# VH-VL binders against Large ribosomal subunit protein bL20c (rpl20): the designs that were tried, part 14

Target 1, 123 residues: Large ribosomal subunit protein bL20c (rpl20), of Euglena gracilis (p07133)
Amino acid sequence: TRIKNNGISKKKRKRKISKMKGWVGGHSKLFRTGNQQLMKARHYAFYDRKKKKNLNKTLWITRINGGLKYYLTINEKYNIFVSFLRKTKTYVNKKLLSEINVRDSKSFSHLSKPIMKSTGINL
Below, E stands for the ipSAE of ESMFold2; O stands for the ipSAE of OpenDDE; V2 stands for 0.75 times the mean of E and O plus 0.25 times the DockQ between their complexes.

## First folded at step 5 (VH-VL; framework fv_temelimab)

Design b6 (from t09 with heavy chain A104Y I107Y, light chain L93Y; at its last look DockQ between E and O 0.02; V2 from the best seeds 0.00; counts 0 for: pae E 13.1 > 2, placed apart)
Fold by OpenDDE, look of step 5:
Structure b6 (fold): chain C 123 residues (1-123), chain A 118 residues (1-118), chain B 106 residues (1-106)
Amino acid sequence: as target 1 above (123 residues)
Amino acid sequence: QVQLVQSGAEVKKPGSSVKVSCKASGYTFTDYEMHWVRQAPGQGLEWIGAIDPETGGTAYNQKFKGRATITADKSTSTAYMELSSLRSEDTAVYYCARELWYDYFDYWGQGTLVTVSS
Amino acid sequence: QIQLTQSPSSLSASVGDRVTITCSASSSISYMYWYQQKPGKAPKAWIYAASSLQSGVPSRFSGSGSGTDYTLTISSLQPEDFATYYCQQYDSYPLTFGGGTKVEIK
């Protein structure tokens, strides 16, 4: 017995059309055209989420480096900092480090001082 | 060469305020914290506070209970320390000192004598 | 706040003598600095741990210590070494100095 999928198909179509609201012209009115755009939008959304993650990562590193500028004048400040944290078994993610620097630069300074001492760059 | 030049000696009455200046030269003013330290006659050194000239962030010794205000003018590369509600105990030589990248105080001003007397 | 107690507050010594100054902290610290101050002059950065902070500091000066106890040693006192020495901690705010040790001529 062939199961009639008419009801399910209609519901699926309706759900997709509802997501096409606000689009211009045929993209909001025509299922085929709109569905193509919806597929593209989903792909872009996926890539954009990844881009956003990378952007945030870059931002956090920039903020960390900004805090380290007082301790290290050389390049690769972040790498040196991370290396030090590993040696001291201090495992803190980039986001948290960035937030510490932004919200409480003094606390960040205390965290970073040993790095300065270990590198000897400022001595 | 790095130089920190402070304003001249001050004589103040109790209850008044004094503002000491410290003009920095020979380096990028905003790259280093500026600290203020005082020394009463024949006594030791006492940390007052500090400022990051770039951000304007400050830290104070709570002993002064808000009487001390540290500011910095990036345009003139000058740091200021204002102490209000002066007391006889505030008589001291006041120093500005540059902190070498959160390490030690590598350069000091020549000092400013502030005398508080009735 | 972290209190730093220097010992002695003053000492008299002769040229050529070995001089030892101690700085005791009320709690464990990791960043101790020493400053030299001559009368009428601003303090000058002198010693950090076992290293000289400035190129002009003679090798006869040395620093040692850990935890709560730190020492500054002059192996052979010279005429230009007569001054007051201060220890300073940078582990926590407020920053604090020791009471100073005046090294005088005997």
Scores: ipSAE 0.022, ipTM 0.609, lowest interface PAE 8.0, mean pLDDT 87
Fold by ESMFold2, look of step 5:
Structure b6 (fold): chain C 123 residues (1-123), chain A 118 residues (1-118), chain B 106 residues (1-106)
Amino acid sequence: as target 1 above (123 residues)
Amino acid sequence: QVQLVQSGAEVKKPGSSVKVSCKASGYTFTDYEMHWVRQAPGQGLEWIGAIDPETGGTAYNQKFKGRATITADKSTSTAYMELSSLRSEDTAVYYCARELWYDYFDYWGQGTLVTVSS
Amino acid sequence: QIQLTQSPSSLSASVGDRVTITCSASSSISYMYWYQQKPGKAPKAWIYAASSLQSGVPSRFSGSGSGTDYTLTISSLQPEDFATYYCQQYDSYPLTFGGGTKVEIK
């Protein structure tokens, strides 16, 4: 028979989970949010080349760069980041990554150089 | 709070099918792959397959040779695993598990016992 | 498919003992993952990326290894550590687990 402590224990567990979710979930959310932004970029790349495209592209690259900057300040996640990029290529094709490079080579260079060097993926 | 709540135990006859559900809460369902893993009584863990709820893309362990079907319903945040042509060897606890960072399973459902007996 | 061989399959130990569990892969992998399972319960994430402890895992646990050979170590066994431990690889589908190591009381 399990006991449930919905008062104090819930607050403690919620705070611990939120902190760990922030580390893991934030990084997963950041990568997943970045992947969602890459999907949005693919959509706009095919159908919209207006100011809306530039705004969304800047937002997506900023979020991706923010995630990388956060990751680089916490070295213990480096191996997970490299593994995630290896796995993510099964869900994000080379064409999409190449098209992002063509549209904003500076932001893509900030994202891709350390990744390509550590993973061996040539984009 | 991340929770994966599975449907109740099932008793099935050989040759029939079973569909196990896994209701996710406390996170964005479409951000994480959902995996299915089973454990026969007294045995180890065996991977069945996975789904990406965002795209509907799936992967399967070849051992199940087209008997397993994994689906997801975004509107209810629920993943499903259906196993057809049941055999007594399919008696096991079936788990859903959320994949974190596309590398490991950080949260597991409580398990669903499926018993196949003639 | 990548096979994972855990050793030992079971062990008996006393509280305070140092316990070492090994997992050997049939080919080189990037990282090993570890789960703890108690009877009647779902597995719990324990160690990820070979050596990183999941949140809430006591510091007496450690993981190490690279290539094909990986180890989970408990420096001073506690009563709550009696469980079955599984290793897992994610380098290729199908995802595979080791056969498990049952740590039980002497």
Scores: ipSAE 0.000, ipTM 0.530, lowest interface PAE 13.1, mean pLDDT 70
ESMFold2 (binder alone), look of step 5: mean pLDDT 92; pTM 0.936

Design b7 (from t10 with heavy chain L101Y, light chain S30Y A49Y; at its last look DockQ between E and O 0.08; V2 from the best seeds 0.00; counts 0 for: pae E 17.6 > 2, placed apart)
Fold by OpenDDE, look of step 5:
Structure b7 (fold): chain C 123 residues (1-123), chain A 119 residues (1-119), chain B 106 residues (1-106)
Amino acid sequence: as target 1 above (123 residues)
Amino acid sequence: QVQLVQSGAEVKKPGSSVKVSCKASGYTFTDYEMHWVRQAPGQGLEWIGAIDPETGGTAYNQKFKGRATITADKSTSTAYMELSSLRSEDTAVYYCAREGYYDYWFDPWGQGTLVTVSS
Amino acid sequence: QIQLTQSPSSLSASVGDRVTITCSASSSIYYMYWYQQKPGKAPKAWIYYASSLQSGVPSRFSGSGSGTDYTLTISSLQPEDFATYYCQQYDSLPLTFGGGTKVEIK
């Protein structure tokens, strides 16, 4: 058996309980089960943020590829495009390229065509 | 010393209700959850539910289907367990048991309250 | 609901005997506790976190296990050890107890 700390521990417990509001049954009422649920929730939240990043990356790639298809008929358009971005040391992130294509496809074309021309591909 | 003192034995008719009390002393009442466990004669232990006296939060075993109500009075450091629509199968010794924030076991237990349901 | 199955339900032993009680869970659990109960008395906390002895519990008692299988062992049974022992899980609601193991004198 252990002696409980004091008011500080109680306050910490209360803060955790407050985060359990809205959960069903004992998970929102009892500290032990609620805290376990809270730990799981935080764990999943951590991994889900990573998954979300990957999902967004996939989305951006899809959008970029969609922009490239208007003047490229070859396969693996994105892969070639990215490889030449690296070779030319063009430091533009996927998110920005995706957004440019979605908001202003002409600007995307003006940006991407010079890069793709460097590949020797007939545009 | 830490003590949980429960109310006396009860004899009830089927369909009636019983309310058992558990008075806590020797510690800060609101720093521990209070659980209720029953034991039918010659049988094992069955968890009924629990309450956090500080927040009023409660949890119940769904087996009781809303027949059990657990309450706590901070001013008197007393927890209550009310069981309605009593049946013969509810005949048992009912225990209150303390659980701390970081002590997930029950210690101590009340002395138990025998509730007999008979026609 | 997590079910806890204790084995055996009862056993007869003599003073000095080694006694082993098992508790099997229907699913993997982490928080296992043991209680000792004597006739006409309330249960007493005996072992917590599977292997830690409560204050006042003799060293002849020990607990072990993980996952779904847990064990309470008495290395040398003493007269005061004749009682019913219950395992209990605190991993999920509703909280559940094993059926109990009654240790009787042979």
Scores: ipSAE 0.014, ipTM 0.595, lowest interface PAE 8.1, mean pLDDT 87
Fold by ESMFold2, look of step 5:
Structure b7 (fold): chain C 123 residues (1-123), chain A 119 residues (1-119), chain B 106 residues (1-106)
Amino acid sequence: as target 1 above (123 residues)
Amino acid sequence: QVQLVQSGAEVKKPGSSVKVSCKASGYTFTDYEMHWVRQAPGQGLEWIGAIDPETGGTAYNQKFKGRATITADKSTSTAYMELSSLRSEDTAVYYCAREGYYDYWFDPWGQGTLVTVSS
Amino acid sequence: QIQLTQSPSSLSASVGDRVTITCSASSSIYYMYWYQQKPGKAPKAWIYYASSLQSGVPSRFSGSGSGTDYTLTISSLQPEDFATYYCQQYDSLPLTFGGGTKVEIK
């Protein structure tokens, strides 16, 4: 079946708008890096054959807070970060966030910095 | 079919300016960034800058800031790159290139526009 | 800005040879992109995300690497593979390309 243009166009516009919001003040670099980090995270989540650790929510939150302390320009806590993600209505799996921080701390920092674009977490 | 068709070759004198056009077809012009890259004869590729046609937002390589101006006309699906204060080292093939479907790379490229700067 | 250093700058090899081109970044990047350019033509998208082949790229091509060190490999060189290959990073502005590797068939 043929892909409907209105759905594809809206999705592509959202991605483009997000990238452009940072171009004037350097946010473009963060958004572009954030998109690359998301692709890397999807790779780790979908293509890694290593056994999943059954990580509980508390362990994930501890890892995210540790990452926030070291890799953000502001000293914000997990709950404040999650509240902002809900405002943007975007998607980031909490388990995936903790795995990015463990496997690639630099990628976690780049993903977390674009607060205006970050994906929401189901809770 | 996605196509980028550029304006023809130009010969310019030092100190003048050149404006290269890039007409897009086969896709929604405002959905993709347009980038400009040049290649001096026998040399590698050098990024000049980019525009998002929907917002008009631009980014430039600092090497060209102040000399390069990138614009887009939504009504004609055409991007433009103007380079002022031309010097002989600006002799190059200038390409427009669309941000690819998979993001972060260039697909397709225009056919190139040779700009020769000589006295 | 992130500098990309390709090696070698040129090479000559025989049909059937295994050819390896390297691209080293001055700082860590997340993914490398590769283009093929034949004389008188615009570059063509070739390998994205360091290792994924663009549609229509022969399976003898492969890409590998992470961090600062990336490679493009041709497992069995064919006459139609003569071209210049460029790496590209998209991690940081300005966007930069490697200096190119010209592959000639001996």
Scores: ipSAE 0.000, ipTM 0.529, lowest interface PAE 17.6, mean pLDDT 71
ESMFold2 (binder alone), look of step 5: mean pLDDT 92; pTM 0.940

Design b8 (from t10 with heavy chain E54S L101D, light chain L93W; at its last look DockQ between E and O 0.02; V2 from the best seeds 0.00; counts 0 for: pae E 16.6 > 2, placed apart)
Fold by OpenDDE, look of step 5:
Structure b8 (fold): chain C 123 residues (1-123), chain A 119 residues (1-119), chain B 106 residues (1-106)
Amino acid sequence: as target 1 above (123 residues)
Amino acid sequence: QVQLVQSGAEVKKPGSSVKVSCKASGYTFTDYEMHWVRQAPGQGLEWIGAIDPSTGGTAYNQKFKGRATITADKSTSTAYMELSSLRSEDTAVYYCAREGDYDYWFDPWGQGTLVTVSS
Amino acid sequence: QIQLTQSPSSLSASVGDRVTITCSASSSISYMYWYQQKPGKAPKAWIYAASSLQSGVPSRFSGSGSGTDYTLTISSLQPEDFATYYCQQYDSWPLTFGGGTKVEIK
């Protein structure tokens, strides 16, 4: 039995063409040319999203380290902090920790001070 | 403003006990550890112990061999230091001191309480 | 316990002088603090995290050091700086203070 997919194909084509709106010349009018551009755009978008995530991660870590600057640990401050959070089963992501430090440094200090307790230095 | 106000001077006989109070104000009492430090006349500073008012957890200088007891009353935001079996060597000014905002330095300090032990 | 030895125990200096106080620990430490105390008064927080000045402390004060050796420096001594300075460690129990350094007027 021959499967007819002309209708589905046409719908898919239309959907792709609609995403080409705003492009110049043949890229917006010609399916083959536009589809090539669309494929490239999707690839770039995927990689750019990953890059953005990495940039944000770096930013958050920097902000967290800024909040930990008052503690004179010989080792990496961030690593010690994260290790402590894991030990205490405090599951807070980097973004949230960064936001706490930026918006409420006092609250961040309360999160940070217990690090010393884990080492036996504090109560 | 953050303020620590301690009880008045005490004169005690050897073998007795003294309990010094430290009333905290201007901050959330349970958010900071409270430490006790003494200073004999003309001498340096000696750490006695500390308490975490939120949990009741305490740490002591073993030099005192269990003679020191530190407590905290959350309802009144007051920390206490009791020293038993007093000796003449216990004559000193006793300070309460709060941990700092960022690190673990002591800030601020109470005004001090003079405890004199004499027969 | 960690012993802190301050040097000198006392010194005489004039206004404008550069003053250096040292604090030596019996073992390596990472958490050093300094306090200023004037006669008849409670100690005041002065330097935290070895080199960070407490709010209100003049910029002529500085702290440095690592391991077993720490220093407090006054670049140009002022009349209000005559006091006793104490170092303190927070690396292990019990917490301990140095013996103090009395800075007196010459």
Scores: ipSAE 0.019, ipTM 0.625, lowest interface PAE 7.1, mean pLDDT 89
Fold by ESMFold2, look of step 5:
Structure b8 (fold): chain C 123 residues (1-123), chain A 119 residues (1-119), chain B 106 residues (1-106)
Amino acid sequence: as target 1 above (123 residues)
Amino acid sequence: QVQLVQSGAEVKKPGSSVKVSCKASGYTFTDYEMHWVRQAPGQGLEWIGAIDPSTGGTAYNQKFKGRATITADKSTSTAYMELSSLRSEDTAVYYCAREGDYDYWFDPWGQGTLVTVSS
Amino acid sequence: QIQLTQSPSSLSASVGDRVTITCSASSSISYMYWYQQKPGKAPKAWIYAASSLQSGVPSRFSGSGSGTDYTLTISSLQPEDFATYYCQQYDSWPLTFGGGTKVEIK
């Protein structure tokens, strides 16, 4: 029977090489990139009962940002899009926007495209 | 309620070391990075470094390279920062701070630990 | 290292005044973060992602900016706003803070 873990030594050498390249945080920066991706996923999915108000707000922000990327082909962020809505005097409840995006992504895109045009954004 | 409770004030001589503890509660300790920040009297904030408790991975401000050591104990949900070869200019309040829920900032902060270095 | 330069370093203003604090980064960053610190207390998370208020922050506070230039504004200064405000970047290590702006109520 052969050693099933023959590939593990390459990963160990890669980690050592990362530390040898300088800054102690080089390895942590790689884990930070993974941690940042996990934090984005946790902001969408994770629910801490003791912090549910802040987590619910985070969930709304993530849903809106996902809708913007999906339907507008713009790498827009939640706060940038809300700023555009405010400039056009289109004041929509943030919870309502996230609910529409989750349940009817077509309606979200249809609502946001005319607003983007009125702000002078070329799609 | 997320809480960070730090160890008490310390008085140290130059050349010695100090180890400050930070006990976390109210959240899953291994899900969030723990950072350390100091503030000298009448001065601004200075980042020391961080640890990912799940992996033990660390990052340090190069200013403190070779003097600062950040560790974590998963079983007690406690992070530690040890600063060696202390100098009088290391007199400061030392804070632990958790990476926040909205990414890329610190929330909450510990109450701070005053470390005084004098002969 | 990304340097953050806050201006002014301190200011005194009357109740009801509009107060503006600036933070300039030495290179472009994605978002600015702000903390409020009262004497003898730890900093408190105040404004995230350049313009979003933390829960419990009064609506007289606002944040704006992009790229290298960011601001924190208090539309009508109140006595409880006496504090030092710090900006912070998270784009690269080492993580850095601005030098702080001390707001005093006269």
Scores: ipSAE 0.000, ipTM 0.514, lowest interface PAE 16.6, mean pLDDT 71
ESMFold2 (binder alone), look of step 5: mean pLDDT 91; pTM 0.928

## First folded at step 7 (VH-VL)

Design s11 (from b3 with heavy chain H35N; framework fv_temelimab; at its last look DockQ between E and O 0.02; V2 from the best seeds 0.00; counts 0 for: pae E 13.0 > 2, placed apart)
Fold by ESMFold2-Fast, scan of step 7:
Structure s11 (fold): chain C 123 residues (1-123), chain A 119 residues (1-119), chain B 106 residues (1-106)
Amino acid sequence: as target 1 above (123 residues)
Amino acid sequence: QVQLVQSGAEVKKPGSSVKVSCKASGYTFTSYEMNWVRQAPGQGLEWIGAIDPETGGTAYNQKFKGRATITADKSTSTAYMELSSLRSEDTAVYYCAREGLYDYWFDPWGQGTLVTVSS
Amino acid sequence: QIQLTQSPSSLSASVGDRVTITCSASSSISYMYWYQQKPGKAPKAWIYDASELQSGVPSRFSGSGSGTDYTLTISSLQPEDFATYYCQQYDSLPLTFGGGTKVEIK
């Protein structure tokens, strides 16, 4: 009977300290106090949801937890990129994959950016 | 690159004050509330208070109200916690901790600052 | 204020054991959070929203509960799991933590 949410929005039950009884003075408003602003923050860590569900790209972004606490190495970004291509069944030229320099983040960015940019996934 | 770096250990006399700093980097300092938590040696965690760096708004645990003052300097992305009228029971490791993503936990935490109050 | 009581305060277990620790709140809360702390280090965010694992937390950890009673379970204890675990409520001020459960090697 209990369903794991794994990043599904819980906006109605989440709280900021500034909205709690006992706060004194001003607090950040608009895009700085809502879940919408936090979801726009840059993230590098992903929550692994082991379910038979096809998550759209927006939900994937909202499921990133831990923020920048664990930085992704170039090798980890490459592995996530390759895994993403497999999951989306995107066909890519073997030559393109071999040209990605896992030691040089600029090289990786230049080669993978066109594909990832069109999907909205940020690594 | 999100990091909180705290000032070094302090040894203070009873009745004095201590001011601990917490330098934030790798994110927009004014977008997240900053919390202060302490832990006496061998004991549990105790919340002191929080600040919104954008507005200077604050909240304090009543146990520390009147003795603790939390401030933030936007120009240096640094939060401060000052505790006055120190007693031996105030000997503890003091942590700064940012509100987490989606407003619901403390992540990341600073490395901690040991404050020892002794005569 | 909401008081959190953790049980047990300490336990001794062997590698491979199933470990269960509980956190009881003095009043109903919306969300419970768990932190892992090793000696000399700052706490690490471990479980959020009662049951969701932080990125990098091994799948042998799980959280459950609602209302006033919450549980953290380790299905098969490993050497790196020996630590103190704290629950925290994020419902009302002052924010409060449980007293901690120290998981020690037997």
Scores: ipSAE 0.190, ipTM 0.701, lowest interface PAE 3.9, mean pLDDT 73
Fold by OpenDDE, look of step 8:
Structure s11 (fold): chain C 123 residues (1-123), chain A 119 residues (1-119), chain B 106 residues (1-106)
Amino acid sequence: as target 1 above (123 residues)
Amino acid sequence: QVQLVQSGAEVKKPGSSVKVSCKASGYTFTSYEMNWVRQAPGQGLEWIGAIDPETGGTAYNQKFKGRATITADKSTSTAYMELSSLRSEDTAVYYCAREGLYDYWFDPWGQGTLVTVSS
Amino acid sequence: QIQLTQSPSSLSASVGDRVTITCSASSSISYMYWYQQKPGKAPKAWIYDASELQSGVPSRFSGSGSGTDYTLTISSLQPEDFATYYCQQYDSLPLTFGGGTKVEIK
């Protein structure tokens, strides 16, 4: 038995068109053109989410390093710091470390000073 | 402007106690450790101890054998150093000094409090 | 405790002279600090981490050293440099200071 899919197709089309609202010119009015843009937008959105994640990661590392600059003068401050944290069984992610530095520099200093003592690498 | 203002000079008899205050201003009091250092007349500097005002954690030079007590009042941003069983050798200028947040040097210092122990 | 020995305890110099102060530690340290103190005044942070000048410290000052031996040098002594200088270690408790070096006018 052949099932007519016209109703489903129309609904799908309408859903897509609704997402095209606000676009300029034919992109909001023409399904074909709009759908192409929608597809691109979805792709970009996906990749941009990944980029944003990487950007945040970079930012967090930068912030951590910004805190570590008071203690370490060499490169790879973050790596040294993380290595130390692992040795001390202090497991924190980049975001949290960054936030600690930004929001509570004292706590960050408590984390960082032992590194200074252990490595002998300071300003 | 970060400032540490200490209490005035004290004259004490041997065996008595002295409590010196150090009022901090211009910064978050609880974020920095406060150290106490003394200097006998014409002599060098001697570290007495330190306190973390936030936690109340303290460290002392064992040379004082428990005679020194360092406290902090967060509400008034004031650190205190009490030295008991005073001796003539305790005659000195007593300084409070803020320990750096990201460093270990002391900055700034209070103006100092002269404590004279004499019979 | 770590004992710091400064040499000399005092020295007389003239304006323009090169002045060298040494601080010897009883054991190897990594965190050496220098303070300048003028008569009747509280010490001032001067050099941190052996070689870094505190803000406002003239470039004629320098610090060097590692392990047990550290040095503070004034390339050309100026009138405002006459003071007592103290070294301090922050490697272990109790914190300790050197005996000080008084730089006097010749």
Scores: ipSAE 0.010, ipTM 0.618, lowest interface PAE 9.8, mean pLDDT 88
Fold by ESMFold2, look of step 8:
Order: C-alpha cells, then sequence, then structure tokens
Structure s11 (fold): chain C 123 residues (1-123), chain A 119 residues (1-119), chain B 106 residues (1-106)
C-alpha cells in the first residue's frame, strides 16, 4: 500500500470531483456533498496516517472554517489569522497558504467561497 | 510555556525492551501530533514514528515497525515510545518532538533520553 | 524513501566568513526544514519552508532552494553559530534528515 513519489495528487483530485458529479437531485444530495467531504477528510486525518498524512493536510486546508473569511478581509495580519486557525483547531499547511497569498488574493477567494458556504460562513 | 520533559537515562541488556516517556505541558496535548526521533552517539537524526494523541492513530518508520510501539495517555498528557528486542546499535538519545500546528516541522523537542544497550 | 545528502559533513571557518551548507534530496521535494543542534542539546527549529527563519534566529542566516537542491547560508559567521545543522524533508514517509553539517569556529 506504499505510495510512490510521482505526480499523483492532481489526478486524484480530478477523479474525486468527477465522482461527486453523480451526487445530484434532491435537497439532501446538494447539502450532502460538502458534508461528506468534511467527514472523509476528518477520518483521513485521525485514523490512517501511513502514506496519507500529506494528502489529509491538503484536504483540511481546502475546508478551513471561519478563519478564511477573516484572512481574506485582513490579509496583512497573517499572524493573527494563523492564531485564529489554531484556536479553531484547523490543521493548515502554512506553505500552501503562503503560496496562494503571494500569487493572487482573488484566486484564494474563489477557492475558499464554496468551502465557506458549506461550513455556514457567510461571505 | 510549551515544554516536553522526558524520562531519565536507561541502561538495558540486549533482547530487552525500553519505554521512554514524554510529558507535555503548556499546550493542549490532544491538538498536536507527537513524534519520536533518535540519535546514535556522534551520528544524525532518525525518525521512528508519530502518534495523534486525540485518536491514538500512529505512523511508523518501516525500519522500526514490529519493534516500536508509540502510545499516548490523554489524562497525563504523556506520550510513550517502547522499543523491544533491543540491540547494541539501538544505543542512542531518544527525543520526543511536537509537530507544529501549521508547520511540517518539530518544535519543541524534549531534552532527550539516553538509552544504552550493553551486551 | 527520500534520502537527504548534506555537504560538507563538517567545516571550520573564521568569524565573519560566509558559510554555505547544502542539502540534496534524492527526488524533488517541497517541504524542507532546518534544525540547529548544539552539543549535548536537543535540536532547535531554525528555518522552515526552506527560507523562513524561526523567531529569534539572527538575520545572518538564510535558506534557499527548491526541487532537489537546498542551502543554508550564514552571511557572517559568529562564535555562537558553532553547531551541527540538519535538513529534514516532510514530503513522504518515513520522514528523513540529512546526515548533518558540523560547523566549527576556528
Amino acid sequence: as target 1 above (123 residues)
Amino acid sequence: QVQLVQSGAEVKKPGSSVKVSCKASGYTFTSYEMNWVRQAPGQGLEWIGAIDPETGGTAYNQKFKGRATITADKSTSTAYMELSSLRSEDTAVYYCAREGLYDYWFDPWGQGTLVTVSS
Amino acid sequence: QIQLTQSPSSLSASVGDRVTITCSASSSISYMYWYQQKPGKAPKAWIYDASELQSGVPSRFSGSGSGTDYTLTISSLQPEDFATYYCQQYDSLPLTFGGGTKVEIK
């Protein structure tokens, strides 16, 4: 079950998105999409660490709670943002967030909005 | 003030086991992972494994799988690493190290526990 | 398993010298970290994300690199910089460290 180092992460993301397209129809299925991803990410983070640790961290980063809204509003207060995430027990990859911030704040906002709506954070 | 305080030095015979403790203070124990790293005398650092104290989930360096057992006790904020079937080449300083909240590195480290395996 | 090769294994330099140590990975990585260890002491977190200094690390230290090749540089060596420096990768399990570079002050 050993995972070899190659370009595997983006291919896995695309495959998951394709599978989620089958979750259509009815009010319960629309709401379930974000909730099921959150439960799956939490399960990965807590129970199966071998070879999955880095992937689980990436999944949690895309589903960051209330701190993303605060971060997008007060970008120049990065240390305050990180402290807020710590208080909410959000497991975050600092390098990934730093790279996104440097390149494009609009891109960060577009990536975070679906996660914010699924977690109940109003934008 | 975040601190990791380890148990004292131990002298063991080949074939026996050792259990090193690491008591955490100054932070929420179950919110961070705990890693174990060893350093043979005059040599570099070698990762043994890690535990998530909240769930008890573990990961091990394959080199130590079957010999190393990492556990944690939430009620005492203490992590443990047990190494069995000791050999003289297991003589090393054993460190616990907290994995950072938002970083992929170890901060802080415990003071280290010297385990000497004398044949 | 990702192997990290540090070079040199040891060096001696004078106060004020520019010192560069390298860490080469057996495959491309994104998560590189550096630790400083004084004799008889535990390692200390020193440089994270290849280039970012931990709080309290003097500005004479810098880190750089990407892919397989990373460096730690001391622009003006000071007596308190005597230590062994270790690189560490976090891209895959098992987590691995370089063999260390011992920096001695002449």
Scores: ipSAE 0.000, ipTM 0.543, lowest interface PAE 13.0, mean pLDDT 72
ESMFold2 (binder alone), look of step 8: mean pLDDT 92; pTM 0.939

